# VH-VL binders against Adapter SH3BGRL (SH3BGRL), part 18

Target 1, 113 residues: Adapter SH3BGRL (SH3BGRL), of Homo sapiens (Human) (o75368)
Amino acid sequence: VIRVYIASSSGSTAIKKKQQDVLGFLEANKIGFEEKDIAANEENRKWMRENVPENSRPATGYPLPPQIFNESQYRGDYDAFFEARENNAVYAFLGLTAPPGSKEAEVQAKQQA
Short names: E, the ipSAE of ESMFold2; O, the ipSAE of OpenDDE; V2, 0.75 times the mean of E and O plus 0.25 times the DockQ between their complexes.

## First folded at step 13 (VH-VL; framework fv_diridavumab)

Design q1 (from p4 with heavy chain S30Y; at its last look DockQ between E and O 0.83; V2 from the best seeds 0.00; counts 0 for: pae E 3.1 > 2)
Fold by OpenDDE, look of step 13:
Structure q1 (fold): chain C 113 residues (1-113), chain A 119 residues (1-119), chain B 111 residues (1-111)
Amino acid sequence: as target 1 above (113 residues)
Amino acid sequence: EVQLVESGAEVKKPGSSVKVSCKASGGTFYNYAIHWVRQAPGQGPEWMGWIFPILGIAKYAPKFQGRVTITADDFAGTVYMELSSLRSEDTAMYYCARDEYWDSGMDVWGKGTTVTVSS
Amino acid sequence: QSVLTQPPSVSAAPGQKVTISCSGSSSNIGNNYVSWYQQLPGTAPKLLIYDNNRRPSGIPDRFSGSKSGTSATLGITGLQTGDEANYYCGTWDSSLSAGVVFGGGTKLTVL
């Protein structure tokens, strides 16, 4: 299952929007996901700190939400999500199989042909 | 070089409140945690609370719960600590300190703000 | 009174090694990262060790940290006169009143 680490109490408009974009996408596409609130839950906050790969962390400071995982596998941050979405590769980004009939599936099929 | 610049020394009467500011200079602490730690004369450091502004998280030590308020002004790049109902035992040096996370260690300290509470 | 327990003082001659212990519990040192701070007279604390055994830039390798169970240790080799200071351990406590806790401090005297 996709896990999205978010900060529910963030006052940052940018972060809130990014979080909603990710969650909204998952909901709209009926992709199962769990929200992991790092603001309300210390364990979530710690887990995210420890499981965002070093090379994906900011130079300094805490990785900013949303952070996206497939189970325990890190998939990326919002920028990575956004890029995947722009390239119609979100399912691949999430580590999921694109559903039949989806634009992403069609593109993949053409590439394999 | 990031520095934390704290407000000036304070002399307060018992029962009053004090508000100390901590401003980031030479950088930002948007995705950092800021701790407030005080140290009474001849004592060790005592944690008061912390704030993670961008995440909207703040927590206080039980000892100060209800008497301390930590806030942040992101526009000003400043964190504030307000301590009310001051008493003589609140006389101490008050430090703000930056933490890359919340528990990774305070790597940048302010020079401290002396708060003296006396009748 | 401090949540973390440190020896009140340690001493050694220049060039020798000293260790400072920090004892806690499962809710703090047992489950969280330990940091160490040096405080010279009249100055703010300075971070020496973070995440149990990592050194910030500028901290010489003669300072080391380790953690085992519910205890942590700061090691100082090649003791120098300038090392004379108070040393504090700190960690996060994940109890119901989650927050940072400090040790009572250890005064290091260089003989």
Scores: ipSAE 0.871, ipTM 0.943, lowest interface PAE 0.5, mean pLDDT 95
Fold by ESMFold2, look of step 13:
Structure q1 (fold): chain C 113 residues (1-113), chain A 119 residues (1-119), chain B 111 residues (1-111)
Amino acid sequence: as target 1 above (113 residues)
Amino acid sequence: EVQLVESGAEVKKPGSSVKVSCKASGGTFYNYAIHWVRQAPGQGPEWMGWIFPILGIAKYAPKFQGRVTITADDFAGTVYMELSSLRSEDTAMYYCARDEYWDSGMDVWGKGTTVTVSS
Amino acid sequence: QSVLTQPPSVSAAPGQKVTISCSGSSSNIGNNYVSWYQQLPGTAPKLLIYDNNRRPSGIPDRFSGSKSGTSATLGITGLQTGDEANYYCGTWDSSLSAGVVFGGGTKLTVL
C-alpha cells in the first residue's frame, strides 16, 4: 500500500498544492493509498523524520511533506513524483506495475520494440 | 546565523494578559518549530507550547491550555506568545527557541524577556 | 517534581570527568530523543546534545550523551571552571497531551 505523508493543516499554499497533486493523481488512477497526517499525529511525524533517507533530506531542517512510501520503502518527495509523471514512469516510481493500456505501459512497450 | 530576539521586559498586574514577540534575524522561522519556554526564578525550564507554521501545528502544554496562544506572522517574521489571566506565579523569564532537529533539540534560544506579575 | 529526574548536584575537580543522569519513562526517554542543555548563570540555555548522542556544531567532543532504556546520561570530560553551570535534560513526552518535558536540573560545581 502506497503511503503519503501529509500535513492536513499546513499553512503553505505550495505544500497544500503538492499534496493535492499527489493524492489527486492516485485517486484519478485508482491507486490504493493511505494518508499519514503528520500535523495531527506525532507518531507519523516522527516516523517520517526517521525514514526519509539522509541523501533525500534538505540541507537544513527536516524533509517536508508530501513524502511518498510504498509500505515502508521510500519512493520520493514531490519533485521526484513530478519528474516521474513527466516521464510517464509514475508506476515504476511507486514500485507498481503499470496497467495495460496506460500511458506508462505504452511507453514501456515502445522502448521494448 | 539565526538570532532570536524577544520583546522587552514587562510588568503586569494580576488578571491581565501579556503578549511577547519573538523575531528571527539572519534566517526564517516559517519552516522551523518555535517553542516558548519559561523559567521562574531559581527554577528549571518549563515548556509552554510550540508552533510550526509551515505544517500548521500549534500545541500547548496542559498547564497552559486555555491561557496561552502562540501565533506567527510570516510578513513580520515574528512569533507571538500571549498568556492571559496572569498570576504572581507567572513571573518568569520567557524564551523563544528554535528546533531545527524536529522535536529532538532546541538549537537556538533567544536571550529571554522578563515578565513580572505583581499585586 | 519534574517528569525527568536528575541528581540535584554533582562536583569534580578541574581536568576530571563527571556524568549526569536523567531518568524518565517509556513515554518520554524510552521512545523519544533526548537533548541536553547547559545554562551558565544569567544566560539562556544552550544546546549541548541532541538525538541522544549528537553534538551541534561548535560543541567539543568532551561533551557526550548516551541513552539506555528509560535513562539518559551526559558525560563531561576534561572539566574546566567554565563548565560550572546547571545542566538540563529534555525530551518529547508522547503521553496523552504530548509535549516537551525537562529534568529538574543538575548543578555542576568544579572544585
Scores: ipSAE 0.379, ipTM 0.793, lowest interface PAE 3.1, mean pLDDT 87
ESMFold2 (binder alone), look of step 13: mean pLDDT 88; pTM 0.923

Design q2 (from p4 with heavy chain S30E; at its last look DockQ between E and O 0.87; V2 from the best seeds 0.00; counts 0 for: pae E 3.2 > 2)
Fold by OpenDDE, look of step 13:
Structure q2 (fold): chain C 113 residues (1-113), chain A 119 residues (1-119), chain B 111 residues (1-111)
Amino acid sequence: as target 1 above (113 residues)
Amino acid sequence: EVQLVESGAEVKKPGSSVKVSCKASGGTFENYAIHWVRQAPGQGPEWMGWIFPILGIAKYAPKFQGRVTITADDFAGTVYMELSSLRSEDTAMYYCARDEYWDSGMDVWGKGTTVTVSS
Amino acid sequence: QSVLTQPPSVSAAPGQKVTISCSGSSSNIGNNYVSWYQQLPGTAPKLLIYDNNRRPSGIPDRFSGSKSGTSATLGITGLQTGDEANYYCGTWDSSLSAGVVFGGGTKLTVL
């Protein structure tokens, strides 16, 4: 299952929007996911700290939400999500199989043919 | 080089309030937590609380619950600590300190603000 | 009185090694990363070790940290006169009263 780490109490409009974009996409595409609130849950906050790869962390500071995982596997931050979405490669980004009939699936099929 | 610049020394009467500011200079603390730690003369550091402004997270030490308020002004790049109902025991050096992961270590400290509470 | 327990003082001659212990519980040191701070007289604390055993930039490798169970240890080799200071351990406590906790401090005297 996809896990999206968020900060529910963030006052940042940018962060809120990014979080909603990710969650909205998952909902709209009926992709199962869990929200992990790092603001309300210390364990979530700790887990995210420990499981965002070093090379995926900002040069300084704490990785900002949303942070996206597939189970325990880190998939990326919002920028990575956004890029994947722009390239019709979100399922690949999420580590999921694109559903049959999807644009992404069609592209993949052509590439393998 | 990031520095934390704290407001000037304060002399307060018992029962009054003090508000100390901590401003980031030479950078931001957007992705950082800011701790408030005080140190009474001859004593060790005592944690008061922390705030992670961009995430909207704050926590206070139980000892100061209801008496301390930590806030942030993102526009001003400043964090504030207000301590009310001051008593003589609150006389101390008050530090703000930056923490990258809220619990990973305070790597940048202000020079401290002396708060003296006396009648 | 402090949540974390440190020896009140340690001493050694220049060039020697000293260790400073920090004892806690499962809810703090047992479950969270330990940091160490050096405080010279009249100055703010300075981060020496974070994440149990990592050194910030500028901290010499003479300083080391370790953690085992509910205890942490700061090691200082090649002791120098400039190392004379108070040292504090700190960590997060995950109990219901969650927050940063410090040790009572250890005064290091260089003989």
Scores: ipSAE 0.825, ipTM 0.930, lowest interface PAE 0.5, mean pLDDT 94
Fold by ESMFold2, look of step 13:
Structure q2 (fold): chain C 113 residues (1-113), chain A 119 residues (1-119), chain B 111 residues (1-111)
Amino acid sequence: as target 1 above (113 residues)
Amino acid sequence: EVQLVESGAEVKKPGSSVKVSCKASGGTFENYAIHWVRQAPGQGPEWMGWIFPILGIAKYAPKFQGRVTITADDFAGTVYMELSSLRSEDTAMYYCARDEYWDSGMDVWGKGTTVTVSS
Amino acid sequence: QSVLTQPPSVSAAPGQKVTISCSGSSSNIGNNYVSWYQQLPGTAPKLLIYDNNRRPSGIPDRFSGSKSGTSATLGITGLQTGDEANYYCGTWDSSLSAGVVFGGGTKLTVL
């Protein structure tokens, strides 16, 4: 299952918008997911910090939400999601198979030809 | 290189309150928790609470719950600590400290500011 | 009393090694990362060790940290007179009153 780490109480407009963009996409495409709130849940904050790969962390400070996992496998942050969406590769980015008939499946089929 | 600067020393009467500011050089605390730690003369450090402004989290040590409030100016890189109902035992050096690892180490400390509570 | 227990003082000669212990419980040291701080007279604490055994940039490798069970240890080799200070352990405590706790401190004297 896709797990999205978010901060429900964030005071940052940018973070709120990025979180909503990710979650909204998943909902609109009926992709199952769990929200993991790092603001309300100390264990979620600790887990996210421990499981974002070192080379995907900022040079200093705490990795900011949203952070996207498939089960325990790190997939990326908002920028990685955004790039995947712009390239019609969100299912691949999430480690999922694109549905038959979807735009991503059609693009991928053209690339295999 | 980040520096933290607390506001100036204060002398207060019992029963009053104090508000200390902490400002980062270079602007903001976006990726960091900011802790407030005090140290009474001859004693070890005592954690008062923390704030992680961009995540909207503030937590307080139980000893100070109800007397301490930690807030941030969301774009100014300034954090405030207000301690109310002051007592003589609140006389201490007050530090702000940055925690880039949140829950595992405070890597940058201010020089501290003295709050003295006396009649 | 501190929830984290440190010896009140330790001493050793220049060039020698000393260790400083920090004893806690499963709600703090046992399940959380330990940090160590040096406080020279009249100064703010300075981070020596984070994440149990890692050194920030600029901290020499003669300072080391370790953790076993509910106890942590700061090791200092090649003692110098400039190492005379108070040393504090710190960690998150996950109990009902969650927050950061510090040890009571250890005064290091270099004779």
Scores: ipSAE 0.365, ipTM 0.785, lowest interface PAE 3.2, mean pLDDT 86
ESMFold2 (binder alone), look of step 13: mean pLDDT 89; pTM 0.924

Design q3 (from p4 with light chain A98G G99P; at its last look DockQ between E and O 0.72; V2 from the best seeds 0.00; counts 0 for: pae E 2.5 > 2)
Fold by ESMFold2, look of step 13:
Structure q3 (fold): chain C 113 residues (1-113), chain A 119 residues (1-119), chain B 111 residues (1-111)
Amino acid sequence: as target 1 above (113 residues)
Amino acid sequence: EVQLVESGAEVKKPGSSVKVSCKASGGTFSNYAIHWVRQAPGQGPEWMGWIFPILGIAKYAPKFQGRVTITADDFAGTVYMELSSLRSEDTAMYYCARDEYWDSGMDVWGKGTTVTVSS
Amino acid sequence: QSVLTQPPSVSAAPGQKVTISCSGSSSNIGNNYVSWYQQLPGTAPKLLIYDNNRRPSGIPDRFSGSKSGTSATLGITGLQTGDEANYYCGTWDSSLSGPVVFGGGTKLTVL
């Protein structure tokens, strides 16, 4: 299952928009996911602190939400998600198989031909 | 290297309130936790509470719950601590301190500001 | 009446080693990260150790931290007269809805 770490009470408009872009995409494409709120839930906040890889953190400070995992495997932040979406590679980015008939499946079929 | 600066020393009467600011030189703290810690003369540090601006949360020590409010202005890179219903026992040095996380350790401290409560 | 207990004082000669203990409970030291602070006279506390045993940049490796069960230890080797200060342990306490608690402090005297 896809797990998206978010801060429901974030004071940043940019963060709120990025979180909604990720969650909205998952809902629109009927991709199952769980929201993990790091603002209201200390266990989620601690888990994210401990599981975002060192090379994916800012130079200092807490990693910015949203952060995306498949189960416990780190997939990326908003910028990685955005890049994958622009390249029709979101299912691969999430570690999922693109559904038949999706844009991503069509792109992959064209590239294999 | 960031430096924290608290607002200047204050002398207050019992029953009043004080609002202390904490500002970072050279940036913002929005993705850090900011703690407020006080230290009475001759005593050890006493934690009052914290705020984590990017997450939009603040928590307070039970001793200060109901008397302390911690807020942030992310645009100005400033955190505020307001302590109400002052009494002589609140006379202390007040520090703001940065923590990369809320639970790791306070790696940057302000120089502190004295709040004196006198009749 | 500190939640975390430290000896009130320790002393040793220059060049020697000293340890400072910090005793707590499972709700704090047992399950949470420990930090250590040095406070020289008239100054703000300074972080020496975070996340139990890590040193911030600029802290010499003669300062070390460790944790076992519900106790933590700060070690200082090669003592210098400039190390004379108060030392505090700190940690998150899960039983208090997440406040930070500090030890009562240990005064280090370098004789």
Scores: ipSAE 0.440, ipTM 0.808, lowest interface PAE 2.5, mean pLDDT 88
Fold by OpenDDE, look of step 13:
Structure q3 (fold): chain C 113 residues (1-113), chain A 119 residues (1-119), chain B 111 residues (1-111)
Amino acid sequence: as target 1 above (113 residues)
Amino acid sequence: EVQLVESGAEVKKPGSSVKVSCKASGGTFSNYAIHWVRQAPGQGPEWMGWIFPILGIAKYAPKFQGRVTITADDFAGTVYMELSSLRSEDTAMYYCARDEYWDSGMDVWGKGTTVTVSS
Amino acid sequence: QSVLTQPPSVSAAPGQKVTISCSGSSSNIGNNYVSWYQQLPGTAPKLLIYDNNRRPSGIPDRFSGSKSGTSATLGITGLQTGDEANYYCGTWDSSLSGPVVFGGGTKLTVL
């Protein structure tokens, strides 16, 4: 299951938009996901701190939501998601198999042919 | 080099309120948490609460719940701590401190604001 | 009184090693990262150790931190006169007592 760490109480328009973009994409594509609110749950904050890889953290400060995991495997932040989306590689980004008939699946099939 | 600049010393009467400011100089709070920690004369530090401005998260120590309010002004790059219903026991040095990792890492401290509560 | 317990004082001669203990419980030290702060007279606390055993930039390797179970230890080798200060441990607490807790502090005297 995809886990998206978010801050529900963020007053940042940018963060809110990024969170909604990720969640909206998952919903629209019927990808199962779980929201992990770091604002409401201390354990979520702790887990995210411990499981965002050091090399994926910002130079300074705390990693900002959304942060995306596949189960316990870190997949990336919004920028990584955005790039994947622009390249029609979101399923690969998420560590999921692209569904048949999707553009991503078609591209993969051609590459393997 | 980021510094935390706190407001000036305060002298207050019992029952009144005090509002101390903490401004980031040489940078912004960005994705940092700001703690408020006070220290009475001859005592150790006592945590009051924290705020993560960009995430809109704040939490207070149970001891101060209902009496302390921590807020942030992102435009001013300033965090505020307001303590109401002051009593003599509230006389202390009040520090703001930056924490990069939410916990266990207050790496930048203000110089402190002395608050004296006396009749 | 403090959630975390420290010895009130320690002392040693220059060049020697000292350790400062910090004892807590499962809800704080047991489950969370420990930090250490040095406070020189008349100054704000200074971060010395974070995440149990990590040193911020500028902190010499004479300072070390460790954690085991519900206890943490600050080690100072090559003790210098300038090390004379109060030292506080701190950590996150998952209990209702509050998310951040400090030790009562340890006065280090350099003989």
Scores: ipSAE 0.799, ipTM 0.920, lowest interface PAE 0.5, mean pLDDT 94
ESMFold2 (binder alone), look of step 13: mean pLDDT 87; pTM 0.910

Design q4 (from p4 with light chain G99Y; at its last look DockQ between E and O 0.80; V2 from the best seeds 0.00; counts 0 for: pae E 2.6 > 2)
Fold by OpenDDE, look of step 13:
Structure q4 (fold): chain C 113 residues (1-113), chain A 119 residues (1-119), chain B 111 residues (1-111)
Amino acid sequence: as target 1 above (113 residues)
Amino acid sequence: EVQLVESGAEVKKPGSSVKVSCKASGGTFSNYAIHWVRQAPGQGPEWMGWIFPILGIAKYAPKFQGRVTITADDFAGTVYMELSSLRSEDTAMYYCARDEYWDSGMDVWGKGTTVTVSS
Amino acid sequence: QSVLTQPPSVSAAPGQKVTISCSGSSSNIGNNYVSWYQQLPGTAPKLLIYDNNRRPSGIPDRFSGSKSGTSATLGITGLQTGDEANYYCGTWDSSLSAYVVFGGGTKLTVL
């Protein structure tokens, strides 16, 4: 299951938009996911801090939501998601198999041909 | 070099309120948490609460719950701590401190604001 | 009185090693990272150790931190006169209230 760490109480328009983009994408594509609110739950904050890889953390400060995991495996932040989306590689980004008939699946099929 | 600049010393009457400011020099707090910690004369530090402005998170110590309010002005790059219903026991040095990971150590401290509560 | 318990004082001669203990419970030290702060007279606390055993930039390797179970230890080797200060441990308490807790402090005297 995809886990998206978010801050529900963020006053940052940018963060809210990024969170909505990720969640909206998952919903629209019927990809199962869990929201992990770091604003409401200390354990979520702690887990995210500990499980975002060091090389994926900002130079300074706390990693900002959204942060995306597949189970316990870190997949990336919004920028990584955005890039994957632009390249029609979101399923790969998420560590999922692209469904048949999807644009991503078609691209993969062509590459294998 | 980031510095936290706190407002000036305060002298207050019992029952009144005080609002101390903490401004980050050179910009905003970005993705940092700001703690408020006070220290009475001859005592150790006492945690009051913290705020993570960009995430919209604020928590208070149970002892101060209902009496303390921590807020942030991102445009001004300033965090505020307001303590109401002041009493003599609130006389202390009040520090703001930055925490990179909200729980991983306060790495930058203000110089402190002395608050004296006396009749 | 303090949630975290420290010895009120320690002392040693220059060049020697000292350790300062910090004892807590499962809800604080047991489950969370410990930080140590040095406070020189008339100054704000200074971060000495974070994440149990990590040193911020500028902190010499004479200072070390460790954690085991519900206790943490600050080690200072090659004690210098300038090390004379109060030392506080701190951590997060993962209770429903969730809050930072400090030790009562340890006064280090360099003999």
Scores: ipSAE 0.804, ipTM 0.922, lowest interface PAE 0.6, mean pLDDT 94
Fold by ESMFold2, look of step 13:
Structure q4 (fold): chain C 113 residues (1-113), chain A 119 residues (1-119), chain B 111 residues (1-111)
Amino acid sequence: as target 1 above (113 residues)
Amino acid sequence: EVQLVESGAEVKKPGSSVKVSCKASGGTFSNYAIHWVRQAPGQGPEWMGWIFPILGIAKYAPKFQGRVTITADDFAGTVYMELSSLRSEDTAMYYCARDEYWDSGMDVWGKGTTVTVSS
Amino acid sequence: QSVLTQPPSVSAAPGQKVTISCSGSSSNIGNNYVSWYQQLPGTAPKLLIYDNNRRPSGIPDRFSGSKSGTSATLGITGLQTGDEANYYCGTWDSSLSAYVVFGGGTKLTVL
């Protein structure tokens, strides 16, 4: 299961929009996911601190939400998600197989040919 | 090197309020936790509460619930601590302190500002 | 009143070593990271140890931290006169409402 760590009460409009963009994409493509709130839930916040890889953290401060995992495997932040979407590679980014007939499956087939 | 600067010392009457500001040199606090800690003369530090602006968290020690409010401006360039209904026991040095992760340790402290409550 | 218990004072000669204990419970030291602070007279506290046993940049390796169960220890070797200060442990307490607690402090005297 895809897990998206978010701060539901973030003071940043930009962060809220990024979180909505990720969650909205997952919903629109019927990809199962769980929201993990790090603002209200200390255990989620501790888990994210301990599980975002060292080389994926910002130069200073706490890693910004949203942060995306497949089960316990780190997949990336918003910028990585955005990049994957631009390249029609979101399923690969999430560690999932693209559904037959999807844009990503079509692109993959053309690139292989 | 980041420095924290609290607003200047204040002398207050019992029953009034005080609002202390904290600014970071050359940056903002947006993805850091900022703690407020006070220290009465001859005593150890006492945690008052905390804010983590990017996460939207502001919480207070049980002792200060209802008397303390911690806020940040829209860009988290300045953090404020407001303590109301002042008493002589509130006379202390007040510090703001930065924590990269709320639970790791306060790695940057301001020099502190004195609040004196005289009756 | 401190949730965390420290000895009120410790002393040793220059060049020797000391340890400073910090005793708590499962809701604080047992389940949360411990930090240690040095406070020289007339100054703000300074972080010596974070995340139980890590040193910030600029803190010499003669300062060390450890944790076992609900107790934490600050070790200082090669004592210098400049180490005379108050030392505080700190951690989160995860009981009913999460909040930060400090020890009552330990005054180190270098004789």
Scores: ipSAE 0.426, ipTM 0.809, lowest interface PAE 2.6, mean pLDDT 88
ESMFold2 (binder alone), look of step 13: mean pLDDT 88; pTM 0.922

